Miniprotein binders against Uncharacterized protein YPL067C. Designs and how they scored, part 28

Target 1, 184 residues: Uncharacterized protein YPL067C, of Saccharomyces cerevisiae (q02754)
Amino acid sequence: GWKWEQIKEIIESGELARLKRSRQMTDKYHEHKKRTAGLDMNQYVLQKLGWSLDEPQLENAAAKAFSSSTLYAVRANDFPYNFEPGVVHLVLWSKVALPVHSPDKAVREAARARMNAFLQAQPLLRPLLSSGHVAWFVNYPELQSVARIFHAHVLLFFPRERYSAEQVKTTVDDILSHGFEPLA
Short names: E, the ipSAE of ESMFold2; O, the ipSAE of OpenDDE; V2, 0.75 times the mean of E and O plus 0.25 times the DockQ between their complexes.

## First folded at step 16 (miniprotein)

Design a4 (from w1 with R23Y; at its last look DockQ between E and O 0.58; V2 from the best seeds 0.57)
Fold by ESMFold2, look of step 16:
Structure a4 (fold): chain B 184 residues (1-184), chain A 90 residues (1-90)
Amino acid sequence: as target 1 above (184 residues)
Amino acid sequence: SPEDIRNLKEKVDQLFYRILELYEKLFKRGDPEALKKEIEKLEEEVKQLEEEIKRLARKGVDPETIWELKLEILWLAIQIRYLTEEIREK
């Protein structure tokens, strides 16, 4: 699978289609889609998150995204991509869409800055941030299967030489149980 | 032994597909008590896999392989916790 430095290079280059599931995980994903083929994937995900998207749209998304714990959720990816062992694949779901691919440079940069500020503020990510072991990307719309709900892929790298499996478990369990802290 | 590692990974795959089946049943509003019992069986089977990983480590399977297997089990444990939370919310 892709090594951590390759993953970062692919994200920086924008060639996001290269980041994909392994053949084995793709088979599992397609079996899941067959079992749910008669179902709206957006509604399926909303049900799993316990969300309703009837809430009013927030003005100034780059200033308001992640401002309350009710506006986002972090979950493990059900079908992780083909990354080297030690890459933990999380998905950050948000009720506020961040236009990180906006053709307007100022809008795009503000959206990306909000995402970076949010992740950089997380105490549970501090050791990984310090070593350059946190990365994120948002797939282009044509690559998304759940297009109506904003979500970012958040990747955490735990090098085997630095982390026991128990340390990885403890950190990931803490993140998933506590969630990320809101950013004012 | 390579056969023991293959058997463990095959069991991980089997548990993965059972987790998918349970998500489908939850989405289709299956009986919560029956689903709770199935989840408890999944938890027991994951514990059995954890014990098998300990046996492989004792038999000298390299530490990198053991580390990777433990991370595969972590993913299963996370999904089982999600199922448990979804049933409690229903």
Scores: ipSAE 0.683, ipTM 0.856, lowest interface PAE 1.0, mean pLDDT 85
Fold by OpenDDE base, look of step 16:
Structure a4 (fold): chain B 184 residues (1-184), chain A 90 residues (1-90)
Amino acid sequence: as target 1 above (184 residues)
Amino acid sequence: SPEDIRNLKEKVDQLFYRILELYEKLFKRGDPEALKKEIEKLEEEVKQLEEEIKRLARKGVDPETIWELKLEILWLAIQIRYLTEEIREK
């Protein structure tokens, strides 16, 4: 799988197409989806939350995104990408779409700044943030295979030398149970 | 043995598929009681996998492999918790 350093490099380069699920898991996943209604776990959650693609976007996305707990949700990814062990793949859904890939530099930077600020403000991520073990990316529209609702992939890296499986479990459980704190 | 590890990983994959099926059933508003029984079965099977990992550890499987397997089980557990919560709300 992709090592953490490689993942970060790919994210920084913008070559997000390189980040993919393992072929084996991808094939199995798609095969299963063909046999089912194609529903993934994240889509189900979105339905439960009542989030709709037709929901109007709030003005000033960079200011309003994540400003309330009702405007976002954190979930685990259903099938992980081909990452090295210790990389936890979360999906951050947001009712407010952040134009992190806008061709307008100012717009793009503001959106990215908001995302970074939001993640940096999370107490549950502090240990990982300090060690550079938090990364995020948003797939380009052409690479999005799931819901068209805005979502960011948030990756947490728990190095084996620092974290037992039990510690990882505890941390992840805390994150998923409590979610992230809003950023006013 | 390597075969034991492969078998365990295969079981993990199978459980993931079953989890996805349960989500589908839940989405289609299946019988909550039936779904509850199925999720309980999944929980039991995960526990069995946990015990199997412990057994493998006692048999001398390298700690790194054990660590990885535990993380895979963690992921299953997370999804099962989601299902459990959803079923409770039905």
Scores: ipSAE 0.457, ipTM 0.773, lowest interface PAE 1.2, mean pLDDT 83
ESMFold2 (binder alone), look of step 16: mean pLDDT 84; pTM 0.797

Design a5 (from w1 with L35F; at its last look DockQ between E and O 0.97; V2 from the best seeds 0.78)
Fold by OpenDDE base, look of step 16:
Structure a5 (fold): chain B 184 residues (1-184), chain A 90 residues (1-90)
Amino acid sequence: as target 1 above (184 residues)
Amino acid sequence: SPEDIRNLKEKVDQLFYRILELREKLFKRGDPEAFKKEIEKLEEEVKQLEEEIKRLARKGVDPETIWELKLEILWLAIQIRYLTEEIREK
């Protein structure tokens, strides 16, 4: 799998297509798709999240995204990409779409700043943030399997030399149980 | 032994597929009560895998491999928790 340093480099370069599932995980993903054939994947995700698409979009995405706990959700990726052991692949779903790939530099930077600020503000991520072991990216539209619901991939790296499996479990359980704190 | 590790990983994969199947069925049918027993079985099987990992550790499997295996089991546990939560919410 991709090493943490490689992952960061790829994210920085924007070559996100390089971040892929393993063959094995791809097979699992395809099997899932076969089993859910005919299902709207957006509806499937919405049901899992307990969300509705009929919710109004908020203006000023960079200011409103993550401003309330009702506006986002954190889940483990059901089909994680091929990363080295210790990399935890989370998906941050948001009712407010952040234009992190906008051609407008100002818009793009504001969106990215909001994402960064949100992650930086999370107490549960503090140990990982301080060590540079948090990264995130948003797939380009052509790479997204669920295009109608904004989501960011949030990656946490737990180096083996620092974290036991039990410690990883505890941290991940805390994150998934409590979620992230909103950023007003 | 390497074979034991391979067997364990295969079981992990099998459980993963079973979890996916249950998720899909639950999504389609929407009858949470029908799946409780099956989820309990999955949980028990995960516990068995955990015990197997402990056994492997006692047999001298390298700590790195043990660490990786534990993380794989963690992922299964997470998926099962999601099933459990979904049942509670329906």
Scores: ipSAE 0.694, ipTM 0.868, lowest interface PAE 0.6, mean pLDDT 89
Fold by ESMFold2, look of step 16:
Order: sequence, then structure tokens, then C-alpha cells
Structure a5 (fold): chain B 184 residues (1-184), chain A 90 residues (1-90)
Amino acid sequence: as target 1 above (184 residues)
Amino acid sequence: SPEDIRNLKEKVDQLFYRILELREKLFKRGDPEAFKKEIEKLEEEVKQLEEEIKRLARKGVDPETIWELKLEILWLAIQIRYLTEEIREK
């Protein structure tokens, strides 16, 4: 699968369609889609998150996103992309949509700055942030399976030479059990 | 022990499909007690895979392979936790 440095290059270049599941995981994903045929994928995700469908609150999104733990949720991706071992693939779901692909440069940069500030504020991510081992991307709309609910892919890289499997488990379990801390 | 590694990876793959099937059933039915025994069985099978990984390590399988297998098991454990959370939130 893609090495961490390749992943960062792909995200920087915007060639996000290159980030995809392995052949084996793609087969599993297709089987899942067959078994859920006829289901509303937005409702499926809302049920798993325990959320009610609301219109996204867009006023001052760069200041409001992530400001309360009720506005977002972090989960492991059920069907991770084909990345090298040690890349943990999380999905950050948000009730407040961040226009990170806005054609308006100021709007886009403010949205991206809010996402970066949120991740940079996370104590559990600090060692990874210091090493450049946190990355995120939001797929373009045409690549998204769940288009009505804003979500970002958050990738955490745990190099084998620095982390035992138990250390990876401890960090990931803590993130998934307690969630990320809100950003005021 | 390449055959042992292949057999373990096949068991991981089979557990993935069983998790997927159970997740679909929970979404469609919504009766959490009906699935408690299935989830407990999945938990026990993950524990058995963890013991198999320890056995492979004692047989001299290289540390990088052992590390990667443990991360695969972590993913399964996370998915089983989500099933347990679904039951509690219903």
C-alpha cells in the first residue's frame, strides 16, 4: 500500500482519487454494499453516530466547527484504504460543514485552518504531529459515498520503529473511546 | 511458518465478513439482545487470534510480521467494540 510520504504527496497534489482501498478491501466493500442495497447511506451513518439529520450550520463555520463535542465524532474507517502498516485510518464526522474546497480562497483557507487548529490541539496526537505523522483530506463530492454529512479522513502514522503494537492500540482506543477535545 | 501466517490471515478475513454481516443485521433489526451471544463469540475468537500471534512469535516469526498482525487484530477489536456500543445505545 501507499507509503506515508506518498500519501502526503498525493494529498498535497490534490490527486485524491489515488487514495483507495486494496483489491481485497474493495471486494469486502462491494459485498457490504450488496447487503445494504436499498438502504439510505446517510441514514445508515446517522444511526451509527446517534445523530438526527439537521441542516448544516454554515454561519462562521471556521469558528463554530468542533466547538462542542456534540458537533463531531471520530470513528475508525470500516473499510480502510490501502496504506502501509501503521497508518490508522479515522473518519472525522461533523455537523458543521467546513468548505475546505471552496473556490473562495479566503473561505477555503479559513476552513482548512480550523481543521488544522482542531487536530493540533489534540493532546493524544501531539507526538505524531511533532513528527509530521498526521494528515487529513476531504474527498471531492464525486468521490464521497455519504455526501450529505461532512466528513474528513484523518490519517495517523505510527512507525514501527517508534511504536509497539500495544502503544498504537492504547492511543487509538483512547481516541475512539473519548473522542477529540473540542476547540473553542 | 508461511502456512501458519496464511491460515491466520484467512481467519482474520472470515471474522471481518462475520462482523460485516452482524453489523447489517443490527441495523435492520434493532434487537440488541438477539446478537449478544454472537458478539461474545467474536470477542472470544479475537482473543484466540491474539494467542495464535503469540505462538507464531515464539516459533520465530519476524517481529515486523508480528507487529502487522497485531494491528490487523486491533482493527477487528475496534469493529467489535462498535457492535457493543450499538447494543448499549439501543
Scores: ipSAE 0.751, ipTM 0.884, lowest interface PAE 0.8, mean pLDDT 86
ESMFold2 (binder alone), look of step 16: mean pLDDT 81; pTM 0.764

Design a6 (from w5 with L71F; at its last look DockQ between E and O 0.90; V2 from the best seeds 0.71)
Fold by OpenDDE base, look of step 16:
Structure a6 (fold): chain B 184 residues (1-184), chain A 90 residues (1-90)
Amino acid sequence: as target 1 above (184 residues)
Amino acid sequence: SPEDIRNLKEKVDQLFYRILELREKLFKRGDPEALKKEIEKLEEEVKQLEEEIKRLARKGVDPETIWELKFEIMWLAIQIRYLTEEIREK
């Protein structure tokens, strides 16, 4: 799998297409897709999240994204990419889409700043943030399997030299149980 | 032994597919009680895998491999937890 340093480099370079599932995980993904054949993946995700697409979009995405706990959800990726052990692949779903890939530099930077601020503000991520073990990316539209719902991939790296598997589990369970705190 | 590790990994994969099946059933609004029972079985099997890892550790499997196996099982546990939560909400 991809090493943490490689992952960070790829994210920074923007070559997100390089981040792929393993063959095995791809097979599992395809199997899932077959099992859910005929199902709209967007609907599937919405159902899981308890969201509706009919919800009004909020103006000023960079200011409103993550401003309320009702506007986002953190989940584990059901089909994580091929990363080295210790990399936890989360998905941050948001009702408010952040234009992190906008061609407008100002818009893009504001969106990215909001994402960074949100992650930086999370108490549960503090130990990982301080060590540079948090990364995130948003797939380009052509790489997204669920295009109608904005989501960011949030990666947490728990080095095996610092964390036992049990510690990782405890931390991840805590994150998934409590979610992230909103950023007003 | 390497065979034991392979067998364990295979079981992990099998459990993953079973989780997928349960997700499908849940999405199709299957009988929640039946689903709960199936989830309970999965939970028990995960516990068995955890014990197997402990056994492997006692037998001298390298710590790195043990850590990786634990990490994989952790992920299964997380997935099962999600199923449990989804059933509770329905």
Scores: ipSAE 0.625, ipTM 0.843, lowest interface PAE 0.8, mean pLDDT 89
Fold by ESMFold2, look of step 16:
Structure a6 (fold): chain B 184 residues (1-184), chain A 90 residues (1-90)
Amino acid sequence: as target 1 above (184 residues)
Amino acid sequence: SPEDIRNLKEKVDQLFYRILELREKLFKRGDPEALKKEIEKLEEEVKQLEEEIKRLARKGVDPETIWELKFEIMWLAIQIRYLTEEIREK
């Protein structure tokens, strides 16, 4: 699978279609979709999160995203992409859509700055942030299977040289148990 | 013991498909008590995989491979935790 530095290069270049599941994981994903036939993936995710998309759309996404713990949720990706061992693949779901691909430069930069500020503020990510071992991306709409719910892929790298498997588990368990803190 | 490593990876794969089966049953609102018992069986199977990893380490499988196998098992454990949490909400 892709090495951490390759992942960062792919994200920086915007060639996001290269970040995908292995053949074996793709087979598992297709089995999952077959077993849930008749239900679109947006409804499946909304049910898992206990969310409704009939809530009012928030103005000024760069100021409102992540401002309350009720606006987002962090989960493990059930079908991770083909990354080297030690890359933990999380999904950050948000009720507020951040226009990180806006053709308007100011809008795009503000949205990306909000996402960066949110992740940079997380105490549980601090050691990884200081080592350059946190990355994120939002797939282009044509690459998304859950297109109506904004989500970012958040990748955490735990190099084997620095972390035991037990330390990785402890950190990931903490993140999934407590979630991320809201951004003031 | 490359065969032992392949056999363990096959067991991990089979367990992953078992988890998908239980997700379907939960989504279709299956009996919570029956599903809880199936989840307990999954937890026991993960423990068996952990014991096999210990056996491989004692047989001299390199630490990098052992680390990677533990990383895979961690992901299964996370999936089982999600099943447990979903049952609590019902």
Scores: ipSAE 0.667, ipTM 0.845, lowest interface PAE 1.3, mean pLDDT 86
ESMFold2 (binder alone), look of step 16: mean pLDDT 82; pTM 0.771

Design a7 (from w1 with Q79H; at its last look DockQ between E and O 0.97; V2 from the best seeds 0.74)
Fold by ESMFold2, look of step 16:
Structure a7 (fold): chain B 184 residues (1-184), chain A 90 residues (1-90)
Amino acid sequence: as target 1 above (184 residues)
Amino acid sequence: SPEDIRNLKEKVDQLFYRILELREKLFKRGDPEALKKEIEKLEEEVKQLEEEIKRLARKGVDPETIWELKLEILWLAIHIRYLTEEIREK
């Protein structure tokens, strides 16, 4: 699988299609899709999150992304990509879309700045942020199976030399149980 | 032993497929009480895998392998918790 520095290089270059599941995980993903054939994946995800698509959407919504705990959710990826051990693959789901790939540079930069500010404000991520061990990306629409619900991949790298398995578990459990803190 | 590690990884894989089956049943509005019992069995099986990892460590399996196996178990435990929380929310 990709090493952490390779992952960061791929994200920086924008060649996101190179970030893929392993052969074994791809088999699991395809088997899951067969068992859910005929199901709307957007509805499937909404049910897992306990969300409804018919909730009001905020105007100028990118500036309000993450402002309330009810607007987003952090979950472990069901089918993690092929990364080296110690890379924890989370998904940040948001009711508010952030146009991080907008052709409008100002819109794109503001959206990316909002995402960065949100992650940088998280106390639970501080040690990883300090080491450059937090990365995120949003797949291009053609790479997404759940295209109607904004989500970002959030990758946390726990080097074996710095973290026991118990420390990884504690940090990840805290993130998933407490959730990320809202950003005003 | 390499065979013991392989057997443990196969069990992890089997449990992951079991989790996917239960999530599908939950999505299709399966009986919550029956699903709760199935989830409790998964929790017990994860505990058994944790004990097996301890046994492998005592037998001298290298620390890097033990670390990786524990992270795989963490992933299973997380997804089992999701099933439990989704049932409670109903």
Scores: ipSAE 0.683, ipTM 0.860, lowest interface PAE 1.0, mean pLDDT 85
Fold by OpenDDE base, look of step 16:
Structure a7 (fold): chain B 184 residues (1-184), chain A 90 residues (1-90)
Amino acid sequence: as target 1 above (184 residues)
Amino acid sequence: SPEDIRNLKEKVDQLFYRILELREKLFKRGDPEALKKEIEKLEEEVKQLEEEIKRLARKGVDPETIWELKLEILWLAIHIRYLTEEIREK
């Protein structure tokens, strides 16, 4: 799988198509798709999140995204990409779409700043943030499986030399149980 | 032994597919009670895998492999937890 350093480089370069599932995970993904054939994946995700598409969009995405706990959700990726052991692949779903790939530089930077600020503000991520072991990216539309619901991939790296499996479990459980704190 | 590790990984994969099946059933609004029972079985099987990992560790499997296996089990546990939560909400 991709090593943490490689992952960061790929994210920085924007070559996100290089980040993909392993063959094994791809098979699992395809099996899942086969099993859920005929299902709207957007509806499937919405049901899991308890969300509705009928919710009004908020103005000023860069200011409103993550401003309330009702506006986002953190989940483990069902089918994580092919990363080295210790990389935890989370998905941050948001009711407010952040234009992190906008051709408008100002818009793009504001969106990215909001994402970064949100992650930086999370107490549960502090140890990982300080060590540079948090990364995120948003797939381009052509690479997204669930395009109608904004989501960012948030990657956490737990190096084996620093974290036991039990410690990883505890941290991940805390994150998934409590979620992230909103950013006003 | 390498075979034991392979067998364990295969079981992990099998459990994952079972989880996917349960998710499908849940999405289709299957019988909650029946699903709960199936989840309980999965939880028990995960516990068995945990014990197997402990056994492997005692047999001298390298710590790195043990660490990786534990993380794979963690992933299963996460998905099972999600199923449990989803059932509670319905």
Scores: ipSAE 0.648, ipTM 0.852, lowest interface PAE 0.8, mean pLDDT 89
ESMFold2 (binder alone), look of step 16: mean pLDDT 82; pTM 0.782

Design a8 (from w1 with K28E R29K; at its last look DockQ between E and O 0.91; V2 from the best seeds 0.76)
Fold by ESMFold2, look of step 16:
Structure a8 (fold): chain B 184 residues (1-184), chain A 90 residues (1-90)
Amino acid sequence: as target 1 above (184 residues)
Amino acid sequence: SPEDIRNLKEKVDQLFYRILELREKLFEKGDPEALKKEIEKLEEEVKQLEEEIKRLARKGVDPETIWELKLEILWLAIQIRYLTEEIREK
């Protein structure tokens, strides 16, 4: 699978279609979709998260992203992409969409700055952030399976040389148990 | 041995599909008590895989392979925890 530095290059270049599941995982994903063929993937994800579509609309939605712990959730990806071992593939789900691909440069840059500020403020990510071992991307709409719910892929790299499997487990369990801290 | 590693990876793959089946049953509003019993079986099987990894390490399987296998097991354990949490919330 892709090495960490290659992943960062692909994200920076915007060639996001290159970040995909292995053939084996793709087969598992397609089998899952067949078993759930009559199922709306958006509804499936909402039920997994315990979210409701009927929540109130937020004023200044993009400016308010991540402002409360009830507005987002961090989960492990059910069908991780084909990355080198030690890349942990998380999904940050948000009730508030961030327009990170807006054709308006100011809107796009503000959305990306909000995401970066959010991740940079996370105490559980600090060692990885300082080493350049956190990356994120939002797939273009045509690449998304769950188009109605904003989500960002958040990738954490744990080099084998620096982390035992137990240290990876402890860090990931802490993130998934405590969640990320809201950003005012 | 290479055969032992292949067998372990096959078991990981089998558990992956069983987790998907349970998630589908939970989504379809299956009986919570029956689902709890199936989750307990999955938890026991993951513990058996953890013990097998320890056995492979004692037999001298290289540390990088052991590390990678443990990360595969971590993913399974996370998915089982999600199933447990979803049932608790219902």
Scores: ipSAE 0.734, ipTM 0.878, lowest interface PAE 0.8, mean pLDDT 86
Fold by OpenDDE base, look of step 16:
Structure a8 (fold): chain B 184 residues (1-184), chain A 90 residues (1-90)
Amino acid sequence: as target 1 above (184 residues)
Amino acid sequence: SPEDIRNLKEKVDQLFYRILELREKLFEKGDPEALKKEIEKLEEEVKQLEEEIKRLARKGVDPETIWELKLEILWLAIQIRYLTEEIREK
């Protein structure tokens, strides 16, 4: 799988198409899609999150995103990408879409700043943040499988030399149980 | 043994597919009681895998391999918890 340093480089370069699921996971994903061919994947995700698309979009995304715990959710990725062991692949779903790929530089930078600020503010991520072991990206629309719901991929790297599997489990369980703290 | 590890990985894959099937059933609003039983079975099987990993560790399997296997099972456990939560909400 992709090494952490490679992942970071790819994210920085914007060549997000290179970040793919393993062949095995791709096959599983496709198999699942075939089995659920009659299912709307967006509806499936919404159901899991308990969200509705009928909710009004908030103005000023850069200011409102993540401002309340009701506006986002953290989940483990159902079909993780082909990353080296120790990379935990989370998905941050948000009711407020952040235009992190906007052609407008100011808009894009504000959106990215909000995402970064949100992650940096998370107590559960502090150890990983300090070591540069947190990264995130948003797939381009053409690469998104669930395009109608904004989501960011948040990657956490737990190096084997620093973290036992049990420690990883504890941290991930804490994140998934408590979620992230909102950013006012 | 390498065979034991292969068997374990295969079991992990099988459990993953079963999880996917349960997701489908949940989405289709299947019988909650039947689904609960299936989830419980999955939970038990995951526990068995955890014990098997412990056994392998005691037998001297490479710590890195053990670490990776534990992380794979962690993922399964997370997915099973999600299924459990979904059933509770129905």
Scores: ipSAE 0.689, ipTM 0.872, lowest interface PAE 0.6, mean pLDDT 87
ESMFold2 (binder alone), look of step 16: mean pLDDT 83; pTM 0.784

## First folded at step 17 (miniprotein)

Design b1 (from w1 with K36A T84L; at its last look DockQ between E and O 0.87; V2 from the best seeds 0.81)
Fold by OpenDDE base, look of step 17:
Structure b1 (fold): chain B 184 residues (1-184), chain A 90 residues (1-90)
Amino acid sequence: as target 1 above (184 residues)
Amino acid sequence: SPEDIRNLKEKVDQLFYRILELREKLFKRGDPEALAKEIEKLEEEVKQLEEEIKRLARKGVDPETIWELKLEILWLAIQIRYLLEEIREK
């Protein structure tokens, strides 16, 4: 799988298409799609999140995204990409879409700043943040499996030399159980 | 042994596909009670895998491999937790 440093470089370069599932995981994903054939994947995700599509988008996304715990959810990726062991692949779902790929520089930068501020504010991520072991990206629309619900991929790297499997488990469990703290 | 590790990885894969089956059933609003029993079986099997990893560690499998295997099991445990949460909400 992709090493952490390679992942960071790819994210920075914007060549997000290079971040893929392994062949085996791709097969599993295809099996899932086969089993859910005829079903709307958006509806499937909404069901898991307990969300509905009838909620209006809030104005000023950069200010409103993540401002309340009701506006986002963090989950483990059901079909993680092909990363080296120790990389935990989370998906941050948001009811407020952040235009992180906007052609407007100001809009794009504000959106990215909001995402960064949100992650930087998380107590559960502090040890990883200080060591540069947190990264995130949003797939381009053409690469997204679920297009109607904004989601960011949040990657956490737990180097083997620093973290036991049990420590990883504890941290991940805490994140998934408590979620992230909102940013006012 | 390398064979033991391969067998364990195969079991992990098998459990993954079983999780997919359960997710499908849940999505189609299957019988919650029946599904709960199936999930409990999965939990037990994951527990058995954890014990197997411990056994492998005692047999001298390299710590890196053990570490990786534990992380794979962690993913299964997370998926099972999601299934349980979904059942409780229905």
Scores: ipSAE 0.789, ipTM 0.908, lowest interface PAE 0.5, mean pLDDT 91
Fold by ESMFold2, look of step 17:
Structure b1 (fold): chain B 184 residues (1-184), chain A 90 residues (1-90)
Amino acid sequence: as target 1 above (184 residues)
Amino acid sequence: SPEDIRNLKEKVDQLFYRILELREKLFKRGDPEALAKEIEKLEEEVKQLEEEIKRLARKGVDPETIWELKLEILWLAIQIRYLLEEIREK
């Protein structure tokens, strides 16, 4: 799988199609879709998050993204991409869309700044942030399996030389049980 | 040995597909009490894998491989927790 530095290079270059599941994980993902036939993936995800099927994606509200814990959810990716061991693949789901790929540079930069500010404010991420071991990306629409619900891939790198498996478990469990803190 | 590591990874893979099966049953409105019992069996199987990882470490499997296997178990444990949360939410 991709090494952490390669992941950062791919994100920076925008070549996001290179970040994908292994063949084996892709087979598992397709098996899941087969077993859950009868709903599209957007509706499936809304149900798993406990979000209303009738709520539209909030637009033109990027400055308020993450301002309340009811506007987002962080979960482990059920079908992680092919990254080196120690890369924990989380998905940050949001009721507020952030236009991080807007053709308008000011809009794009503000959306990215909001995302960065949100992640940088997280106490549970501080050691990883200080080491450059947090990265995120939002797939282009044509790459998304769940295109109608804004989500960012959030990657946390726990190098083996610095983290025991127990330390990884503790940090990840804390994130998943408490969630990320809101950013006003 | 490489064979022991391969066998453990195959068991992890089998448990992954078991999780998919349980998600299907939950999606199809399966009996929550019966599903909870199946999940308890899955939790016990994960504990058995944890013990197997300890045995591999005692047999001299390198620490990096042991660390990686523990992270695979962590991912399984997270998926099991999600199943339990969904059942409790009905």
Scores: ipSAE 0.789, ipTM 0.901, lowest interface PAE 0.7, mean pLDDT 88
ESMFold2 (binder alone), look of step 17: mean pLDDT 82; pTM 0.773

